# Designs tried in a protein design chat: VHH binders against Glutathione S-transferase TCHQD (TCHQD). Part 26

Target 1, 266 residues: Glutathione S-transferase TCHQD (TCHQD), of Arabidopsis thaliana (Mouse-ear cress) (o80662)
Amino acid sequence: MQLYHHPYSIDSQRVRLALEEKGIDYTSYHVNPITGKHMDPSFFRMNPNAKLPVFRNGSHIILDTIEIIEYLERIAEVSSGIEDATFNREVVEWMRKIREWESKLFTLAHIPDNRRLYVSKFLRMVVIARMAESPDLASAYHRKLREAYDTEDKLKDPGALRRSKDHLLRLLDEVETKLEGTTYLAGNEFSMADVMLIPVLARLSLLDLEEEYISSRKNLAEYWALVRRRPSYKKVIGRYFNGWRKYATLVKTWMFVRVRSLLRKY
Below, E stands for the ipSAE of ESMFold2; O stands for the ipSAE of OpenDDE; V2 stands for 0.75 times the mean of E and O plus 0.25 times the DockQ between their complexes.

## First folded at step 17 (VHH; framework vhh_7nfr_2)

Design m3 (from m1 with G56S; at its last look DockQ between E and O 0.76; V2 from the best seeds 0.80)
Fold by ESMFold2, look of step 17:
Structure m3 (fold): chain B 266 residues (1-266), chain A 123 residues (1-123)
Amino acid sequence: as target 1 above (266 residues)
Amino acid sequence: QVQLQESGGGLVQPGGSLRLSCAASGFTFSSYAMNWVRQAPGEGREWVSSISSSGSTTYYADSVKGRFTIARDNVKNTLYLLMDSLKSDDTAVYYCARDWRYSNYWKPEFDSWGQGTQVTVSS
């Protein structure tokens, strides 16, 4: 089993948490989307949307996060002969509800404009270079270029940003209410619903927004403290969110982008 | 309000082709596995084909393998069934049906149905 991912990608974290909670062995390949590596032609042929994560098991290539999680549920069931009672309609409905929140726009709105625009320009140049190098993929690369410009336009729309924030607030209020009656999101046992939620909370922590969104909610704050003690959280998220590793990753990524831009070697 | 509306049925000669469409509304179409199910006169419903939410995996009943192709367009919120090499025993009402899951790795469980479209294969 192979997973192409990045430790700071929300959907990558979701799949990795699922793998760790189920004890499934896999080969990890890091693909840094800020450096444009997800746009390399070999990766792009396998993954035309250039999104992370990409899961592979033999002939099965699965790109959708929740389809990957359902696949993991299925192979665990087949391997053990035991149906996972914690995977049910309520869990899938929570997963759907949590996924509906647009995390990319929210995240980008909290990054300083100068750094965001610099990276955006870099990635557009990478796409243009790859299009020239691989004419058979030119249409797909052109779609990625259009998507980049569309994202920039959305960031200029304060109504879109407000709707994303209001959506998150409603989601977290609903979670807060649910956690009054249960230890975990879909019951008193950890489930794939928690796997979907934890990276959202980790993103808020990464953006220094815990006080506004998490600490202000008693049940959610207790939940956040509880789930961070899990071995899966420590390995998938905690390992990468300490200050030294965060700083080192930021510096290395920024230097790569800066050097490639100055050399015009995209 | 979940709505599924089939179209594209009709009368066709043996060996002919049809393309069925199912227009979906009232829910996030791309978040659900979708299915085609058919019911011949006087018989129970028979599962025909399924496709995962992303379109990446498809399954077919043995009776239609190699002749039918399921597809989806998540931009247009439309499910398709391309039927080739039609036989008289393909005559049935064809229904579009939604599974509550994203994937089709389990036996389908349907939570919503369309009204159906009649396919009749006769000379």
Scores: ipSAE 0.750, ipTM 0.897, lowest interface PAE 0.9, mean pLDDT 88
Fold by OpenDDE, look of step 17:
Structure m3 (fold): chain B 266 residues (1-266), chain A 123 residues (1-123)
Amino acid sequence: as target 1 above (266 residues)
Amino acid sequence: QVQLQESGGGLVQPGGSLRLSCAASGFTFSSYAMNWVRQAPGEGREWVSSISSSGSTTYYADSVKGRFTIARDNVKNTLYLLMDSLKSDDTAVYYCARDWRYSNYWKPEFDSWGQGTQVTVSS
C-alpha cells in the first residue's frame, strides 16, 4: 500500500491518522503541493485533479479521502475477523458534515498576500510548463489553471470569505454541543469522525487561531487537549507542528519556490 | 427531501442496448455511494451494480458483469446504467438506490429508493 501525501495537507493528515489508528503499514511518498510536485505528469496521471492524498493498493487507486478512510476501516475489520460489519452511520454522518467545510479558502485568506500571490504565480507557471511537456494532459492542466484563477477571484470576494468563516463557526458550535455529552465526536470512543476533525483543529492552531476558535469553546478545548495526546497525533501532526518545527518545512518550501522562480526553472 | 427518479427504461430486443438514468436531488449526491437494483416479475429484488461516491470503485453482480456499466456524473447529480447485450432474463423494474456510505466496500445498505423504470427484453 502506498500513500502520496504531504504533512501539511489536511486530507493527508486525515488519512495518515486513520492509518496510524488502525495500525496499517504503508509506503509514504511526499508530494509537496506548494512546490508543484503534484503537477508532475506521473502523479497527475494517477490523479488529474492533482489533489492529495492518493492511496494505492496494487491496482486499486482511491482518490477520495473519505473513501480511503472507509477502505482502511474495511481492511481493519477483515483483518480482525469481523464479518458483516457496516461501519457506523453516525461516524459517516460526522465525516460528511466535517468535509463540507472546505479549508482551502479559509487557509489562503490567512496567508500574507505577498506570499500567497507569489506561490500562486509560481504554481501557474509550473502548470504551464507541465502542459508543454505533456500535451496529452493539456486539457486537465488547463482545468487546474482555471481553478487557480477561480480561487484568486474567491479570495477577493468578501462574501465568500465570510461564508467560509461562518460555516466553520457553525461546525465548531455543533461540535461543541455534541462534546457536551460525549468524550469524542461520535461517542465515547475514538472514531474516524475524530480523524476528520483533528486536522481542522490543527490547521487553526497552525494559523495562530487556536485562541479564537478552539480555546473559546470549553468542550472543544478539552477535546483538543485530549486528542493531541494520542500517539497517532504526535506522529502525524505533532512532529511537524510543535513549536518551531511548524516553520521548518514552510521555510524550506518557500526557499525552494523562490530559488526556482528566480532561475525560471519550473 | 431526498428524491431519486429513474428513466430510460423501455422495450428492447435481445442483444439490444439501453441506458438508464437516475436523477438525484435533495442531498449532496457526490457524498453517497449509489446502486442499481432490479426486480423481475415474481422474484425478489436483486442487486445489480454499485458505484462509490467519487466513481472510483464499481461492483457488478455476476449476472451482468461484462454487459452492464455503472457510471455517475456528480456535476449533473445523475447515476447511469449502460446495459449492453440485453437478455430476456434482464427484464425487470430497475431501481436507483442510495447507500448511506461513501464507498461500496461493504454489503450495500439502502436508505433511499426511486420509483423504478421498467425494462422489457423481448423478441
Scores: ipSAE 0.881, ipTM 0.941, lowest interface PAE 0.5, mean pLDDT 95
ESMFold2 (binder alone), look of step 17: mean pLDDT 81; pTM 0.820

Design m4 (from m1 with Y102F; at its last look DockQ between E and O 0.77; V2 from the best seeds 0.81)
Fold by OpenDDE, look of step 17:
Parts: C-alpha cells; structure tokens; sequence
Structure m4 (fold): chain B 266 residues (1-266), chain A 123 residues (1-123)
C-alpha cells in the first residue's frame, strides 16, 4: 500500500491518522503541493485533479479521502476476522458534515497576500511548464489553471470569505454541543469522525487561530487537549506543528519556490 | 426530502442497448454511494451494480459484467446505467438505490429507493 501525501495537507493528515489508528503499514511518498510536485506527470496521471492524498493498493487507486478511510476501516475489519461488519452510521454522518467545510479558501485568506500571490503565480507557471512537457495532459492542466484563477477570484470576494468562516463557526458550535455529552465526536470512543476533525483543529492552531476558534469553546478545548495526546497525532501532526518545527517545512518550501522562480526553472 | 427518480427504461430487442438515468435530489449526491438493483417478474430483488461517491470505484454483478457500465455525474446529481448486449434475462424493473456510506467496500445497505423503471428485452 502506498500513500502520496504531504504533512501539511489536511486530507493527508486525515488518512495518515486513520492509518496510524488502525495500525496499517504503508509506503509513504511526500508530494509537496506548494512546490508543484502534484503537477508532475507521473502523479497527475494517477490523479488529474492534482489533489492529495492518493492511496494505492495494487491496482486499486482511491482518490477520495473518506473513501480511503472507509477502505482502511474495511481492511481493519477483515484483518480482525469480523465478518459482515458495517461502518458506524453516526461516524459516517459526522465525516460527511466535517468534509462539507472546505478549508482551502479559509487557509489562503489567512496567508499574507505577498506570499500567497507569489506561490499562486509560481504554481501557474509550473502548470504551464508541465503542459508543454505533456501535451496529452493539456486539457486537464488547463482545468487546473482555470481553478487557480477561480480561487483567486473567490479570495477577492468578501462574501465568499465570510461564508467560509460562518460555515466553520457553525461546524465548531455543533461540535461543541455534541462534546457536551460525549468524550469524542461520535461517542465515548475515538472514531474516524475524530480523524476528520483533528486536522481542522490543527490547521486553526497552525494559523494562530487557536484562541479564537478552539479555546473560546470549553468542550472543544478539552477535546483538543485530549486528542493531541494520542500517539497518532504526535506522529502525524505534532512532529511537524509543535513549537518551532511548524516553520521549518514552510521556510524550506518557501526558499525552494523562490529559488526556482528566480531561476525560472519550473 | 430524498428523491430518486429513474428513467430511460423501455422495450428493446436482444443485443440492443439502453441507458438508464436516476435523478437525485434532496441530499448531497456526491457524498453517497449509489446502486442499481433490479427485480424480474416473480423473482426477488437482485443487486446489479454500485458506484462510490466519487465514482472512482465500481462493482458489478457477475451476470452483467462486461455488458453494463455504471457512472455518475455529481454536478448533475445523476446516476447512469449503460446497458449493452441486453438479454431476455435482463428484463426487470430497475431501481436506483442510495447507500448511506461513501464507498462500496461493504455489502450494500440501501436507505433510499426510486420508483423504478421497466426494462423489457424481447424479440
């Protein structure tokens, strides 16, 4: 089993948390979306949407994060000898609900404009370069290019930004309410619902929004403290986000992008 | 309210082709695995095919493998069944059925059904 992912990708974190929680071994491949590695033809052919993560088990490739998680759940069930097991409906419903909030716009809105625009331009140049190298993928690359421009337009729309924020607030309020009665999101046991939520909270922390969005909610704050103590969290997210480490990968990535841009090597 | 509406059924000759559609509304279509199930006269319901929420994974009953293709358009909220090389044994009412999960890695569990569309294969 192979996983193409990046440590800072929310959906990658979700899948990796699931893998760790289930004790499933996999081969790890880092694909940095900021440096444009997800636009490489080899990766792009596997996933023309150029999204992370990509999960592969032999000839079976899964591109959807929740489907990957469900696949892993099924593997774990089969390995445990449980026949005719089904996933928990409440868990799936929470997973669905959490996924409805798209983090991309919100995240980009909290990045300084100068850096955001620099990376955006860089990535567009990468796409153009890849298009020239692989004409057979030109149509798909064009779609990605259009999406990039659409994203920029959305970022200029105060209404869109507000809607994203409001959606997050509603989600967190609902989570807060749920946690009044349960230790974890879908009950008193850790589940894949938590796997979906934890990376969202981690992102808020990374963006220095923990006080505003997490600490201001009593149950959520307790929940956040609890889940950060899990070995899976420490391995998947903590090792990258704790203390000064949260800047290490970002600085390295930024330098890489700048150097390549200066050299016009895309 | 969850709604599933099948269409595209009809009378065809053996060896012919037919395309079924299922229009979905009242829920986030792209977040549910979808299925086709058929019921022949005097027989029970038979699972035909399933497709994951993203469309990335498909499954087929042995009886239809190589002849039928399940697809979905998540933008149009529509499920499709392309039926080629139709046989008399394919005559049945075809139902669109929603699974409450995203994928098809378990035995299908249907929580919503359409009204069905009649497919008749006869010379």
Amino acid sequence: as target 1 above (266 residues)
Amino acid sequence: QVQLQESGGGLVQPGGSLRLSCAASGFTFSSYAMNWVRQAPGEGREWVSSISSSGGTTYYADSVKGRFTIARDNVKNTLYLLMDSLKSDDTAVYYCARDWRFSNYWKPEFDSWGQGTQVTVSS
Scores: ipSAE 0.905, ipTM 0.953, lowest interface PAE 0.5, mean pLDDT 95
Fold by ESMFold2, look of step 17:
Structure m4 (fold): chain B 266 residues (1-266), chain A 123 residues (1-123)
Amino acid sequence: as target 1 above (266 residues)
Amino acid sequence: QVQLQESGGGLVQPGGSLRLSCAASGFTFSSYAMNWVRQAPGEGREWVSSISSSGGTTYYADSVKGRFTIARDNVKNTLYLLMDSLKSDDTAVYYCARDWRFSNYWKPEFDSWGQGTQVTVSS
């Protein structure tokens, strides 16, 4: 089993948490989207949406995060002969609710404009270069370019940003209420609903927003402390959020982008 | 409320082709696996085909494999069934049905149905 991912991608973290919680072995391949590696033609042919993660089991390629998680549930059921009782309709409804919150716009709104725009320009130049190199993929690259401009338009729309924040607040309030009665999101047992939620909380922590969004909610704060003690969390997320690894990743990414921009070799 | 509206049925000759559509509204279409199910006169409902929420995985009943193609357009919120090489035993009412899951790796469990569209194959 192979996973193409980046340790700071919310959806990558979701799939990796699922793999670790189910004890499924996999081969990890890092793909850094800020350097544009996910736009290389060979990767793009396998994954025309250029989204992470990409899961592969033999010839079977799955691109949708929740479809990957459901595949892992199915594989575990087939290998054990026992259906996982914690995978049920309530869990899938929580997974659907949590996925509906668009984290990309929210994340980009909390990054300084100069850095965001510099990376955005770099990535657009990468897409243009790849489009020229691979005419058979031109329509897919053009779609990615249009998506980039649409995202820039939404970042200028205060209504869109407000709706994203209000959605997150409603989601976290609903989670806070649920956690009053249960240890985990869909009951007293850890489930794939928690796998979907934990990376949202980790993103808030990464953006230095724990105080505003997590600590202000008593039950959620206790939940956040609880889930960070899990071995899956420590391996998938905690390891990469220590200061040295985070700093090293930032430095390598910025050096790559800066050098390629100066040399005009995208 | 959840709404599924089939269309495109009709009368065709054996060996002919037909395209069914199912317009979906009242829910996030792209977050659900979708199915076609048919019911021949005097018989129970028979699963025909399924497609995952993203469209990445499709399955077909043996009776239609190689002749039918399921597809979806998540921008237009529409499910399709392209039927080729139609036979008389394909005559049935065809229903669009929603599964509560994103994928189609399990036997389907439907929580919403359309009203159906009649397909009749006769010479």
Scores: ipSAE 0.733, ipTM 0.896, lowest interface PAE 1.0, mean pLDDT 88
ESMFold2 (binder alone), look of step 17: mean pLDDT 82; pTM 0.830

Design m5 (from m1 with N35H; at its last look DockQ between E and O 0.79; V2 from the best seeds 0.79)
Fold by OpenDDE, look of step 17:
Structure m5 (fold): chain B 266 residues (1-266), chain A 123 residues (1-123)
Amino acid sequence: as target 1 above (266 residues)
Amino acid sequence: QVQLQESGGGLVQPGGSLRLSCAASGFTFSSYAMHWVRQAPGEGREWVSSISSSGGTTYYADSVKGRFTIARDNVKNTLYLLMDSLKSDDTAVYYCARDWRYSNYWKPEFDSWGQGTQVTVSS
């Protein structure tokens, strides 16, 4: 089993958390979306949407994060000898609900404009370069290019930004309410619902919004403290986000992008 | 309210082809695995095919494997069943059914059904 992912990708974190929680071994491949590695033809052919993560088990490729998680759940069940087991419906409903909030716009809105625009331009140049190298993938690359421009337009729309924020607030309020009665999101046991939520909280922390969005909610704050103690969290997210380490990968990535841009090597 | 509406059924000759459609509304179509189920006269319901929420994974009953193709358009909120090389035994009411899960790695669990569309294969 192979996983193409990046440590800072929310959906990658979700899948990796699931893998760790289930004790499933996999081969790890880092694909940095900021440096444009996800636009490489080899990766792009597997996933023309150029999204992370990509999960591969032999000839079976799964691109959807929740489908990957469900697949992993099924593997774990089969390995345990449980036949005809079903996934928990409440868990799936929470996963669905959490996934409805798209983090991309919110995240980009909290990045300084100079850096955001620089990376955006860089990635567009990468896409153009890849189009030239692989004409057979040109249509798909064009789609990605259009998406990039659409994203920029959304970032200029105060209404869109407000809607994203409001959606997050509603989600967190609902989570807060749920946690009044249960230790974890879908009950008193850790589940894949938590796997979906934890990376969202981690992102808020990374953006220095922990106080505003997490600490201001009593149950959520307790929950956040609890889940960060899990070995899976420490391995998947903590290793990268704790202390000064959260900047290490970002600085390296930024330098890489700058150098490539200066050299016009896309 | 969840709504599923099948269409495209009809009378065809053996060896013919038919395309069924299922229009979905009232929910986020792209977040649910979908199934086709059929019921022949005097028989119970038989699972035919399933497709994951993203369309990346498909399964078929042995009776239709190689002849039927399940597909979906998440932009149009529509499920399809392409039926080729139809046989008399394929005569049935075909139902579109929603699974409450994203994937189809487990036995189907249907939480919503359409009204069905009649497919008749006869010379």
Scores: ipSAE 0.869, ipTM 0.938, lowest interface PAE 0.5, mean pLDDT 94
Fold by ESMFold2, look of step 17:
Structure m5 (fold): chain B 266 residues (1-266), chain A 123 residues (1-123)
Amino acid sequence: as target 1 above (266 residues)
Amino acid sequence: QVQLQESGGGLVQPGGSLRLSCAASGFTFSSYAMHWVRQAPGEGREWVSSISSSGGTTYYADSVKGRFTIARDNVKNTLYLLMDSLKSDDTAVYYCARDWRYSNYWKPEFDSWGQGTQVTVSS
């Protein structure tokens, strides 16, 4: 089994948490989207939307995060012969609800404009170069270019940003209420609903928003402390959020982008 | 509220083709696996085909493999069944149905249904 991902991608973290919680071995390939490597033609042919993660088992390629998680649930069930009681309608409804929140727009709104625009321009130049190199993929690359401009338009719309924040607040309030009665989101046992939620909380922590969104909610704060003690969290998220690894990733990424921009070798 | 509305049925000669459509509304269509189910006169409902929420995985009943193609358009919120090489045994009311899951890796479970469209294969 192979996973193409980046340690700071929310959906990558979701799939990796699922893999770790189920004890499924896989080969990890890092693809850094800020450097444009997810747009390289070899990767793009496998995944024309250039989204992470990409899961592969033999010739079977799965691109949708929740379909990957459901695949992992099925192969674990087939392997054990026992239906997983912690995978049910309530869990899937929580997964759907959590996915509905647009984390990308929220994240980009909390990045300084000058840094975001510099990277955005770099990535647009990468896409244009790739279109010229691979005419058979040109329509898919053109779609990615349009998506980038659409995202920029949404970032200029204060209504869209306000709706994203209000959506997150309502989601976290609902989670807070649920956690009054259960240890984990969909019951007293860890489930794929928690796998979907934990990376959202980790993103808020990464953006220095814990006080506003997590600490203000007693049950959520206790939950956040609890789930960070899990071995899966430590391996998938905690390992990459320590200062050394975070710092190393940031400097490598920024140096790559600066050098490629100066050399005009996109 | 969830609404599924089938169309495209009709009378076709054996060996003919039809394209069924199912317009979906009242829910996020792209977040659900979808199915086609049919009911022949005097018979129970028979599962025909399934497609995952993304469209990446499809499954077919043995009786229709190679002749029917399930597809979806998540922009238009529409499910399709392209039926080729139709046989008299394909005569049935065809229903569009929603699963509560994203994928079709398990036995189908249906939580919402359309009203059906009649397909009649007769010479």
Scores: ipSAE 0.722, ipTM 0.892, lowest interface PAE 1.1, mean pLDDT 87
ESMFold2 (binder alone), look of step 17: mean pLDDT 82; pTM 0.835

Design m6 (from m1 with S31N; at its last look DockQ between E and O 0.80; V2 from the best seeds 0.77)
Fold by OpenDDE, look of step 17:
Structure m6 (fold): chain B 266 residues (1-266), chain A 123 residues (1-123)
Amino acid sequence: as target 1 above (266 residues)
Amino acid sequence: QVQLQESGGGLVQPGGSLRLSCAASGFTFSNYAMNWVRQAPGEGREWVSSISSSGGTTYYADSVKGRFTIARDNVKNTLYLLMDSLKSDDTAVYYCARDWRYSNYWKPEFDSWGQGTQVTVSS
């Protein structure tokens, strides 16, 4: 089993948390989306959407995060000798609900404009370069280029930004309410619903919004403290986000992008 | 309200082809695995094919494997079943059925059904 992912990717974190929680071994491949590695032809052919994560088990490739999680759940069940088990419906419903909030726009809106625009331009140049190198993938690359421009337009739309924020607030309020009655999101046991939520909270923390969005909610704050103690969290997210370490990968990535841009090596 | 509406059924000769469609509304189509199920006269319901939410994974009953192709368009909120090399035994009412999960790694569990479309294969 192979996982193409990046430590800062929310969906990558979700899948990695699931893998760790289930004790499933996998080969890890880092694909940095900021440096444009996900636009490489080899990766792009596997996933023309150029999204992380990509999960591969032999000839079986899964591109959707929740489908990957469900696949992992099924593997765990089979390995445990449970032949007729079904995934918990409440868990799936929470997973669905949590995924409805798209974090990309919200995240980008909290990045300084100078850095955001610099990376955006860099990535566009990368896409153009890849198009030239692989004409057979040109149509798919064009789609990605259009998406990049669309994203920029959305970032200039105060209404879009407000909608994203409001959606997050509603989600967190619903979670807060749910946690009044249960230790975890889908009950008193850890589930894949939590696997979906934890990276969202981690992102808020990374953006220095923990006080505003998490600490202001009593149950959520307790939940956040609880889940951060899990070995899976420490391994998947904590290793990268704790203390000064949260900047290490970002600084390295930024320097890489700057150097490549200066050299016009895309 | 969840709605599934099948279309494309009809009378065809053995060896012929038919394309079924299922129009979905009232829910986020791309968040659900979808299925085709058929019921022949005097028989019970038989699972035919399933497709994951993203369309990346498909499964077929042995009776239709190699002849039928399931597909979906998440932009159009439409499920398809391309049926080739049709046989008399394929005569049935074909139903579109939603699974409450994203994938089809488990036995299908249907929470919503269409009204069905009649497929008749006869010389």
Scores: ipSAE 0.867, ipTM 0.937, lowest interface PAE 0.5, mean pLDDT 95
Fold by ESMFold2, look of step 17:
Structure m6 (fold): chain B 266 residues (1-266), chain A 123 residues (1-123)
Amino acid sequence: as target 1 above (266 residues)
Amino acid sequence: QVQLQESGGGLVQPGGSLRLSCAASGFTFSNYAMNWVRQAPGEGREWVSSISSSGGTTYYADSVKGRFTIARDNVKNTLYLLMDSLKSDDTAVYYCARDWRYSNYWKPEFDSWGQGTQVTVSS
């Protein structure tokens, strides 16, 4: 089993949490989307949307995060001969609800404009270079370029940003209410619903927004403390949030982008 | 409210072809695995085919494998069944049905149905 991912990608964290909670062995391949490596032609041929994560088991390639999680549930069931009672309709409904929140727009809105625009320009130049290098993929690269401009336009629309924030607030309020009656999101046992939610909370922590969004909600704050004690969280997320590894990753990524821009080597 | 509307049924001779469509509304179509189910006169409902939410995985009942093709268009919110080499045994009302899951790795469990479209294979 192979997973192409990045440790700071929300959807990558979701799939890795699922793998760890199920005890499924896999081969990890890191792909850094800020440096444009997800746009390399070899990766793009396998994944024309250039989205992470990408899961592979033999000839079976799965690109949708929730379909990957369901595949892992099925594999675990077949291997053990035992259905997972914690994977049910309520869990899938929570997974669907949590995924509907648009995390990309929200994340970008909390990055300083000068850094965001510098990286955005770099990535657009990478896409243009890749189109020139691989004419057979040009239409797919052109689609990615248009998506980048569309995102930039949405960042200029205060209504779109407000709706993204309001959506998150409504989601977290629903979670807060549910957690009044249960230990975990879909019941008193950990489930794939928690796997979908935990990376959202980790993203808020990464953006220094815990106080505004998490600590203000008593049940959610207790939940956040509880789930961070899990071995899966520590391995998939907690290890990458220690100061030296986080700092080293940021410095390396920024130096790569800055040097490549200065040398005009994309 | 979830709405599924089938169309494209009709009368066809043995060996003929039909293309069924199912227009979906009232929910985010791309978030659900979709299915075709049929009911022949005097019989129970029989699962025909399934397709995952992304369209990446398809399954077919043995009775239709190699003759039928399931497809979906997540932009137009439409499910399709392309039926070829039709036999008299394929005569049935064909229903579009939604699974509560994204994938089709388990036996289907349906939470919504269409009204059905009649397919009749007769000379």
Scores: ipSAE 0.665, ipTM 0.861, lowest interface PAE 1.3, mean pLDDT 87
ESMFold2 (binder alone), look of step 17: mean pLDDT 82; pTM 0.831

